# Designs tried in a protein design chat: VH-VL binders against Prefoldin subunit 5 (PFD5). Part 21

Target 1, 151 residues: Prefoldin subunit 5 (PFD5), of Arabidopsis thaliana (Mouse-ear cress) (p57742)
Amino acid sequence: MASSSSRGEMEKMGIDQLKALKEQADLEVNLLQDSLNNIRTATVRLDAAAAALNDLSLRPQGKKMLVPLTASLYVPGTLDEADKVLVDIGTGYFIEKTMDDGKDYCQRKINLLKSNFDQLFEVAAKKKSVADEAGMVLQAKVKQLTAATTS
Key: E = the ipSAE of ESMFold2; O = the ipSAE of OpenDDE; V2 = 0.75 times the mean of E and O plus 0.25 times the DockQ between their complexes.

## First folded at step 10 (VH-VL; framework fv_clesrovimab)

Design g6 (from f1 with heavy chain W108Y; at its last look DockQ between E and O 0.78; V2 from the best seeds 0.65)
Fold by ESMFold2, look of step 10:
Structure g6 (fold): chain C 151 residues (1-151), chain A 125 residues (1-125), chain B 107 residues (1-107)
Amino acid sequence: as target 1 above (151 residues)
Amino acid sequence: EVQLVESGGGLVRPGRSLRLSCTVSGFTFGDYTMSWVRQAPGKGLEWISFIRSKAYGGTTEYAASVKGRFTISRDDSKNIAYLQMNSLKTEDTAVYYCARDRDYDIYYEDYFDLWGQGTTVTVSS
Amino acid sequence: DIQMTQSPSSLSASVGDRVTITCRTSQGISSALAWYQQKPGKAPKLLIFEASILESGVPSRFSGSGSGTVFTLTISSLQPEDFAAYYCQQFNSYPYTFGQGTRLEIK
């Protein structure tokens, strides 16, 4: 709940305060980037699951098919129930859903992930701007001290 | 052990302020979104506010009934969530629970897998 | 706001009975619904999330079903410890809302 720092407020801060601000902002940006990557990875996985559900929905129940036992050995089998799927919801849980419910679940989660990515990206961009401003003000103050020390 | 303990409730007059605290133990507090949920006497549950983890922006939301009057915050170094309640009204009389959101971090979905025992706030003239 | 309506508001039942509680929503929420149990003077306890997934440690006699706008909580064989208030909650969108509650009492 820290207020955002403006350039004017940063220029009034001491070097140690600016270092602390810069270091904390950089750390928070790193955490936010990790979270953005997690969202992107989850979106890819759900897109793949949605594609698999669509492919399964095109196959009739009871269709005979070759079921792989190994990479090179197949046996005859049938699709037991095309109407039900197991959905990975994260955290190690799987739940049974109808095909329609499974598609709806995937689409809802994909929409949430995309919206959350956009919102979090904006937060990360604002925090990065704070870090960059703090870095510029800090560099300027350090140069002034270095010039005074060498002269 | 894993627990949430609320404190700071009491009897206050309308227009006054209170600050509630939720002290957390037994899990990594900083990884979780935290919420406040209240229950008026003889009534159901009302979600009032959450604060996200820092990894997901530390952002906050409020129910319309408290927006502008209540402020949620967190101190991850102390494992405490706070609810600052200003301009209290008689309608704010309730038991206030803090709750841990199980939002799976990436979905921003808030349902509550761990609850405190609650602290009572009574706003009466 | 998404309105959540539970039925019945109260219900009397005996140990061993099968009980269903219904939660209706004012708009579709897919499967973004949770169920809570609250005993007198106690905090709520999460039973079900994502409409049908049992929280760890919840007995298998509890089950949830539904999607969209109509959801049910079922207790297949009531036990003495199940007499409590029950609440549904949507987590589809802010603001998160609860049903008004269903009180389940021993008959």
Scores: ipSAE 0.467, ipTM 0.745, lowest interface PAE 1.8, mean pLDDT 84
Fold by OpenDDE, look of step 10:
Structure g6 (fold): chain C 151 residues (1-151), chain A 125 residues (1-125), chain B 107 residues (1-107)
Amino acid sequence: as target 1 above (151 residues)
Amino acid sequence: EVQLVESGGGLVRPGRSLRLSCTVSGFTFGDYTMSWVRQAPGKGLEWISFIRSKAYGGTTEYAASVKGRFTISRDDSKNIAYLQMNSLKTEDTAVYYCARDRDYDIYYEDYFDLWGQGTTVTVSS
Amino acid sequence: DIQMTQSPSSLSASVGDRVTITCRTSQGISSALAWYQQKPGKAPKLLIFEASILESGVPSRFSGSGSGTVFTLTISSLQPEDFAAYYCQQFNSYPYTFGQGTRLEIK
């Protein structure tokens, strides 16, 4: 893989090849960064859900509450079932769980996302390193070429 | 129509190599983790490898039984996943299935919602 | 590795019967379990994921339950097309592992 090229290998590449390598590496870095951001966003969402479940579990059945219909519209409601929740897994599927199971689910997902984030971060870091190295070598070669042309 | 189609199976001698292909259609191939699962004759299912999407680093994993001998790869431009099988053993005899992992974008949840018809690999002297 | 144990390995039942298959894991996997159906000469088909969620298109007579280390697949009223092999699979950790399978045969 071009992404695994050592600096020594890069030094053997032509300017066009290095440009292509850097461009590809940069593209991949951006793609990975987007994924990392998505994971982060999901984590925040799940943390909030976990917190909400914790709070809700302390509420008795029949408790009055405000129910969101939209982000800005709330209506009065009553807690019907105090020990069951529907957990949105983010793909249009909802899982009915007890409060405890819901908490467990959220925690599992959070842990999974954390692990995924760490793994992906390492990959991104390596890719970034390749991009940076390619950039450095490219700059050096361009500089040499320019110097030769002006001499 | 969403479809996975395996090819490349056949009869080979121990120590030989074989490359399987999985051609996909009907979905954005590049967005999904792909896996290979095999099933020896009259036996159960065995996960053997996956390859993540590029968005998630294109990382690969292997079962211990095939690690060092098998290599999973993908060509997103062609919508094909590959399984390069080297140093084949008799115990590698199986139907090999290509499967799409359902990862729900951010979760590495590798259960399989789409399967090919499978391709048969027979390793025999 | 997480060991998956299905029970029974095989069972015979009649159309209309209620059938339950159990999958036990060597360690806790929360709800990271899927169920598959496989007919002879065919690829497996996903039935249930996250232990209890039915895959789209799967008949409602199928249901999954359980968490931790004990899971069950239930067919409330067996239909002729349900005679097949069934497998559980954990996706909690690498390597992903399947149960040995349960063969459901017609009585």
Scores: ipSAE 0.757, ipTM 0.887, lowest interface PAE 0.6, mean pLDDT 92
ESMFold2 (binder alone), look of step 10: mean pLDDT 90; pTM 0.925

## First folded at step 11 (VH-VL; framework fv_clesrovimab)

Design h1 (from g5 with light chain Y96L; at its last look DockQ between E and O 0.73; V2 from the best seeds 0.67)
Fold by ESMFold2, look of step 11:
Structure h1 (fold): chain C 151 residues (1-151), chain A 125 residues (1-125), chain B 107 residues (1-107)
Amino acid sequence: as target 1 above (151 residues)
Amino acid sequence: EVQLVESGGGLVRPGRSLRLSCTVSGFTFGDYTMSWVRQAPGKGLEWISFIRSKAYGGITEYAASVKGRFTISRDDSKNIAYLQMNSLKTEDTAVYYCARDRDYDIYWEDYFDLWGQGTTVTVSS
Amino acid sequence: DIQMTQSPSSLSASVGDRVTITCRTSQGISSALAWYQQKPGKAPKLLIFEASILESGVPSRFSGSGSGTVFTLTISSLQPEDFAAYYCQQFNSYPLTFGQGTRLEIK
């Protein structure tokens, strides 16, 4: 197993080397977990956007609605063009799409995020295993050293 | 200001190795996936490999024509991407471009908005 | 691998002409398609991404359309600097693949 081979090499490392390995692995795990959280959050937001586009496509043109200015303040407004939407392509740029094209765009992006999550999750799991094993070996070596110095 | 500069190309015999370097300036290298794309003389473009940023796991992919022979890597502290090319064949003869992949966000859409000038690799007896 | 077939392989046209280049894919790629321009001796330059979105700094005479398996790049009124090779590229699945290219030459 690759884990057994890695452990054997870890057991040959000194305390300082193991501490550095553990610290670096922990940093990488935290970074990957942050990235996974960002992907999950974006997926939720795109699901909400897709649902909103579907709801808007079902409304008649010109229907009055309340438009939020803040979380608790609304103003009257009307839906002007129910078959068009502006899509954020990043960096503050928007393009106009039909409602159907906007929905398709969101669904494609959602599918990408789910696939990216799966790929990154596997990498994070492997790195976490390395971090855990390094910690285990380090703890064992520290205990051996402490016992030797107190005896 | 923003540049990708490839180096390490040359003339080699089949079966030998070369390492290409892509030196980056003018943008935050660590945020980007980097790719290698080659173009044989008088031919079209062929994607070779990419390596994602550390934040996205450093994941690599390879074209079937080079998988097992080429290895992509990166050194974020030096702003350099590398392509280690082993067991070179005459069909590997091409101009090799380093390209910045535009997957700087969570969607990982791999198209290339910045290219280097290319470095020529010739594999010949 | 997704096969990318461009037509025509080469094309002669005059300044001011409207030109359309087609890219066909061997399977559906939704809108995951980019277009590049490459002048002789130079690296490619991104023109269009997501099938239809114009890259910043690219002139508005360029446009892209299509989804699924058929995509087009249109230049509405050719300028002297537009005579180059053009490539489509899919980014739907790996390996990333390019079309064989279309050479656009002055008549």
Scores: ipSAE 0.525, ipTM 0.760, lowest interface PAE 1.8, mean pLDDT 85
Fold by OpenDDE, look of step 11:
Structure h1 (fold): chain C 151 residues (1-151), chain A 125 residues (1-125), chain B 107 residues (1-107)
Amino acid sequence: as target 1 above (151 residues)
Amino acid sequence: EVQLVESGGGLVRPGRSLRLSCTVSGFTFGDYTMSWVRQAPGKGLEWISFIRSKAYGGITEYAASVKGRFTISRDDSKNIAYLQMNSLKTEDTAVYYCARDRDYDIYWEDYFDLWGQGTTVTVSS
Amino acid sequence: DIQMTQSPSSLSASVGDRVTITCRTSQGISSALAWYQQKPGKAPKLLIFEASILESGVPSRFSGSGSGTVFTLTISSLQPEDFAAYYCQQFNSYPLTFGQGTRLEIK
């Protein structure tokens, strides 16, 4: 499509076509950037979860702790069986896993997000390049028209 | 009602081309990764391609058996996924299923929660 | 590619029987496994995802377990409508791959 055009092809486009191409490319870049941010946010969350599991695995059963009900409300609690954890997979389902399986799950998800991020980042970079090139060609054409009009 | 409907199958000779279509309804097509899975007569299932949503760059992937010959695409305005099949071989004979990937946003986990009825492609000399 | 091996390839059972199908992978896939049911002339139907989560609308007699390289699908009490082909599928890495299938037939 036009969004994948080379610079040579862009130079053959009219001003209106270049404007449209740049606008579309910019929209796509923004969309991809939002997705990248979402992946990053999720990665941070999972890293924290993985760290928490590692820490929890070192705590004995019966350990007194504060249990969060909300981000700002805590109640006294006691660590029960630490060998099993409930994992929210993000679909509304909670799966019971062993501590090791829980850790493995987190690591798999983290690795998956990393791979996804890298792939999407590359795509975003290419789209950004198209947008930038379209912008440059557009500016050049506008300048040429202006110069011709004033002469 | 959620529905996937494949079309475009038929009988063709080796070396010819065919384009399959998958028309979807009942869900936001543009939000989902779509895949094609085929099944040769009396055989198992073979994943052949997927295409991500535009939010994820429309990234495509292909099985080695079809790479370079098949092209997956989508038209979100029409709620249609396509599979352009070029240079068809006899071993491409199969029922071709369109499937929705349950990738749950950012994870891109590709297992299939919705399937079409399939369309039959027969490649024979 | 990750090789998926189901066992048995075919199984005969009676209504009410407990049935177990095994799926083995050539490398560890954590819990990135799904199970499908396919009846003759029909498209596959998702039964289980993430190795052990039952898809909505699937009867509770179906269950999945396992992690790493060994997974199992269990039907606790076989019903007449359960006679079909069953496939496991990994979604840990590309290309996505399926087991060769298990045909469950009436005894």
Scores: ipSAE 0.762, ipTM 0.889, lowest interface PAE 0.7, mean pLDDT 92
ESMFold2 (binder alone), look of step 11: mean pLDDT 91; pTM 0.943

Design h2 (from g5 with heavy chain D105P; at its last look DockQ between E and O 0.81; V2 from the best seeds 0.70)
Fold by ESMFold2, look of step 11:
Structure h2 (fold): chain C 151 residues (1-151), chain A 125 residues (1-125), chain B 107 residues (1-107)
Amino acid sequence: as target 1 above (151 residues)
Amino acid sequence: EVQLVESGGGLVRPGRSLRLSCTVSGFTFGDYTMSWVRQAPGKGLEWISFIRSKAYGGITEYAASVKGRFTISRDDSKNIAYLQMNSLKTEDTAVYYCARDRDYPIYWEDYFDLWGQGTTVTVSS
Amino acid sequence: DIQMTQSPSSLSASVGDRVTITCRTSQGISSALAWYQQKPGKAPKLLIFEASILESGVPSRFSGSGSGTVFTLTISSLQPEDFAAYYCQQFNSYPYTFGQGTRLEIK
């Protein structure tokens, strides 16, 4: 969150300084918003993975199913090792886990992403307030200058 | 060559300050969370602090043992992470390692795939 | 804070032996555990993360297992370069904590 001290410093700045401050703050907000989007996208993907693991854990090993070979060609197959999955852990590695361990992994990562989102969202909101305050002070200074130059 | 080089350690009396530096080369420093981890003589490892990348808010955290006394910071233009250590105590005597956190940015999991060789801080009367 | 307890605190073994080091946590951490090797006078080196994944360049004689609160590091056929200290570390939640260490010494 922006403080009265920060606003007081902005009131002392010239128009060029305020434009630079606002431009920098806007760039930082955009960077943070991109990062929040990355976290949201990863959360959606993990939620889908957790749902898929839950669905797989309810199916008996060895049941027949159709396995896609191409977009329009399917062959019969079976679910092999119904209690195992490969998990992409996000560092270029895959690891075999039981369905229960895979569910635990997904839930742990989801909890991390939600916590990280909340923390980053607070930082982004604070920076956004700085950007908005700089814009407000800039707008007021420009208005005062145009009013002062008319008579 | 991927490298972390710590500097700034030395002998100091209690109550004094030191600033440690971690100079980074061989990878894109601005993309990573960086940590400080210390090891007292003959003892195990203790995590001290991290600082996230600018894209992830530059968020910092501290171990309770140093919170309020130590400040982590980074200068991405110079590829340097800093640890400002104020009000040093004899219990702060340790080798201080700079470390790179493995999980690039999104999970913020602090396990360390790259370490410097450490810099020694001795706090003694 | 999550307390990490390693056992044994030290052990002696011969080249070729199989050794196992245990790390216990004070609360469940799923698979959020890393293992480090540290040789005297050197920085720690990451061996294993996510309880069981070998870091690139780490010999396959190292393996990790466990989930929840009990984890093991196993060295299947001990080599001369393996005599070192070993540490576990949880990365489940802040503050991230290390075990007290296990020193593996030559008989």
Scores: ipSAE 0.533, ipTM 0.774, lowest interface PAE 1.7, mean pLDDT 85
Fold by OpenDDE, look of step 11:
Structure h2 (fold): chain C 151 residues (1-151), chain A 125 residues (1-125), chain B 107 residues (1-107)
Amino acid sequence: as target 1 above (151 residues)
Amino acid sequence: EVQLVESGGGLVRPGRSLRLSCTVSGFTFGDYTMSWVRQAPGKGLEWISFIRSKAYGGITEYAASVKGRFTISRDDSKNIAYLQMNSLKTEDTAVYYCARDRDYPIYWEDYFDLWGQGTTVTVSS
Amino acid sequence: DIQMTQSPSSLSASVGDRVTITCRTSQGISSALAWYQQKPGKAPKLLIFEASILESGVPSRFSGSGSGTVFTLTISSLQPEDFAAYYCQQFNSYPYTFGQGTRLEIK
């Protein structure tokens, strides 16, 4: 019903208005899509962190491991006391937390990102619907105009 | 200099409407979630509404106490956030603060690192 | 809604004192807590976020700790400018809620 009402309003618009509406909607969709991608990327990162914490919590002190200095450079190391961890909150700040608090932090952030993603996804879907509908109405009007000109 | 400046407060009768404005300077307004927080005389703080940035759909939320009566909006071209208050009640009497949510765009964590000076709204018969 | 309870509601202290304010929540909020300072006739000022991270420009005598349902704000050595109201705020879920406040007065 809401879609039919929106369509009805669009059908009353001129071609230029519809073009503008579609263009604006497309821009908004693209913007929201970028945001969704950012959330997704962050989620993947946090999932990896959470997994790493879980794994680390199961390892004994003194365990041999490779420590990354860069994405491609590793040095041998040894796991020290792992009762506390430093967590990057994403701004370059590191917060010291207990292992449990670190896990909890990651989980909270993951849950938050999932919720944010879902909310934003719905908004994006609605915007896309508007864009698509405007496009359809625009196409129909253009066809009618061309048919009238050739007759 | 980063600054938030509220305006539009005043004395009104119950049932009337009022629109508050929050003018922002010193930072990229469009990138931030903006919130309104009010404080009744001699009382604590109450969050009442926020509006996300355009990049995050301009999503809005409201406290139950104002939902259906208040509307938050923003004009990024003017660096202004608004709070349209309709059907005002005596219990809406408060200092109204606009606040900037912390810039963690992905997380939408709404604690407030910048505040305006506040504008006073008094609803009285 | 998440209920926030601060204790004490009011506190008298002297310059140089160690002061601790507690904030309790009705449910677990992990570390999604912020602390604010408010002086009379002024807007609140952010002190601490994420329960324990000190906001830029805030003196190091302020510190925050806690997780879950119990949080504390500590002033290690009270200064004259610290006499004010203090509020905790959760940002774990809507609606965002504040504690009722703690008024810190000069003894």
Scores: ipSAE 0.800, ipTM 0.910, lowest interface PAE 0.6, mean pLDDT 93
ESMFold2 (binder alone), look of step 11: mean pLDDT 90; pTM 0.925

Design h3 (from g5 with heavy chain E61Y; at its last look DockQ between E and O 0.68; V2 from the best seeds 0.68)
Fold by ESMFold2, look of step 11:
Structure h3 (fold): chain C 151 residues (1-151), chain A 125 residues (1-125), chain B 107 residues (1-107)
Amino acid sequence: as target 1 above (151 residues)
Amino acid sequence: EVQLVESGGGLVRPGRSLRLSCTVSGFTFGDYTMSWVRQAPGKGLEWISFIRSKAYGGITYYAASVKGRFTISRDDSKNIAYLQMNSLKTEDTAVYYCARDRDYDIYWEDYFDLWGQGTTVTVSS
Amino acid sequence: DIQMTQSPSSLSASVGDRVTITCRTSQGISSALAWYQQKPGKAPKLLIFEASILESGVPSRFSGSGSGTVFTLTISSLQPEDFAAYYCQQFNSYPYTFGQGTRLEIK
């Protein structure tokens, strides 16, 4: 978003306009970074859940346990019955799935999160470039104003 | 009451432009992805476009049939989503629905739990 | 694009009948499927999401099942208000696509 055409338009702007542009762009970048962090955190947790689910499918040793894979995903019962899992899809609903369907569900959600992250990262990077460019042009104009007023 | 109300449909000649509006009430519009879905007379449903919330970058997507001709936008301060339709073709004749994605979770799963009444666009010479 | 085919395209049934509508996809979509009901002159209404979960306020006579490439919508005891068009929709990958629809008519 900080292309030469964008830079030329910034250089036409007054200091007040540039300050407003930078402040708005900074706010938008912060909002997008919060969203990216939420997606990253969810992806890491779901990756961990998928790995735990795969490990459970390899080691059915017959011990009774209640194993949370994520805050929203639990494996009830014993390991002797490790061919089924309960999936919390949000909003208080649980769906029973086979172990393979549970792995598939997790992988699908991981793929969605990764795709969503990539899309949002691109937008955030462009907005960050605009904010940085506005800051540089603003600093240059302030320096020019200071030099001009001191003769 | 939770509502979506489309407006701006009408009869236009091919090659002309038209802007549809989707006015929202009864929920926090800025949190949701909004979509346009159309239905040609006697035909099935065709998804056209979406626009994500500000928190998710306002990202847009367009079906190939309308990409380059239609532009989706939103004004969160007015609770309105827009569909600007340029270079209209007779194939664009349809009822146009505004639809809300079921919720605004991080997965961006787009199925539509709230629909407007639709606005009719007829493109005929 | 993922192609969605519904069968039958139309059917006639009586009040009280059990009705099944099938949606087949050209690619596996796991459980990323929704069902909609559309009455004449009205907008679609969400019935089922994630292949089998009823939307709030939808009568329990509606049920959905399936995964992968074949999905069914079942109405266990047809009521007069159920005569409508029904559409499946996948939300697995862009572009989102709908089935061509199934018209359910009174016999």
Scores: ipSAE 0.582, ipTM 0.786, lowest interface PAE 1.5, mean pLDDT 85
Fold by OpenDDE, look of step 11:
Structure h3 (fold): chain C 151 residues (1-151), chain A 125 residues (1-125), chain B 107 residues (1-107)
Amino acid sequence: as target 1 above (151 residues)
Amino acid sequence: EVQLVESGGGLVRPGRSLRLSCTVSGFTFGDYTMSWVRQAPGKGLEWISFIRSKAYGGITYYAASVKGRFTISRDDSKNIAYLQMNSLKTEDTAVYYCARDRDYDIYWEDYFDLWGQGTTVTVSS
Amino acid sequence: DIQMTQSPSSLSASVGDRVTITCRTSQGISSALAWYQQKPGKAPKLLIFEASILESGVPSRFSGSGSGTVFTLTISSLQPEDFAAYYCQQFNSYPYTFGQGTRLEIK
């Protein structure tokens, strides 16, 4: 991870250096923001899965239900082994788990994503600070040059 | 072929520095978290550090035993991970393995599906 | 830190035997556990991840089970190439930790 530059250090930089620094910091911020959005999206998905498992766990074997074939197509079915579920481990690979283990898995993943989000958010904030500061110093230097040229 | 190749090991005196390199081939290096794991002679495995991909801020973490002395880094353009080891101690004597973390996704679950052959570091007076 | 305790530390067995190694954790880690095999002078090899998923290329005689704080690695019928050291590893929280290892020797 690249270290942040202090304002004092930035003030010693040339205009081209500051432009480069700001541009790089902006790129990194955007990259991190994309990652944060991905984590958020995944969290929503897992929350829904956890909720579905909780609901399913309350249903007895043999209960009639609608089974989704697509997001908009449903067929009638019956709940067979309610104590076993197939869980996507995130790579497109499915494993069989007990209901309780499935719930636990979802919760673990949710907690993990939350932690990851917080960590990345902090990093993004620091990068944003660098970008903003570089921008401010850059603006100040440009203004000074302009004033000197017109005088 | 997918492989990790460690280099830079050797014999050094306590207090000295050494830099290990892990050269990667056969996969998109920049997408993966990389870790260093060491094994003292006749002992078990000890995880010591990881570095996340650039997409995840290049976040680093260190075991307490090496924190403040070791620095993990990476050069994605060269497909190399590094371990800078400063202030080496006799207890740092070990085979050092570079390992690829299985999870290249958003979960950051770090178990290791690919290992190098290891490089030996001996710290002795 | 999460403490990992394997049992036994060593065992002797014969080809064809069923072998079970246990890994206990000081706190619950759900299924965030991996198993490795290491032969003398070689790097560790991943066998099982997520407590029970067999890594690609690993023989089906290997299996993993457990959740929470107790995990097991089982070799259903021991083969000559299976004599090695085995390690469990948790990836639930930092720092990641390994068991002390189990040495499987030929009787």
Scores: ipSAE 0.777, ipTM 0.897, lowest interface PAE 0.7, mean pLDDT 92
ESMFold2 (binder alone), look of step 11: mean pLDDT 90; pTM 0.922

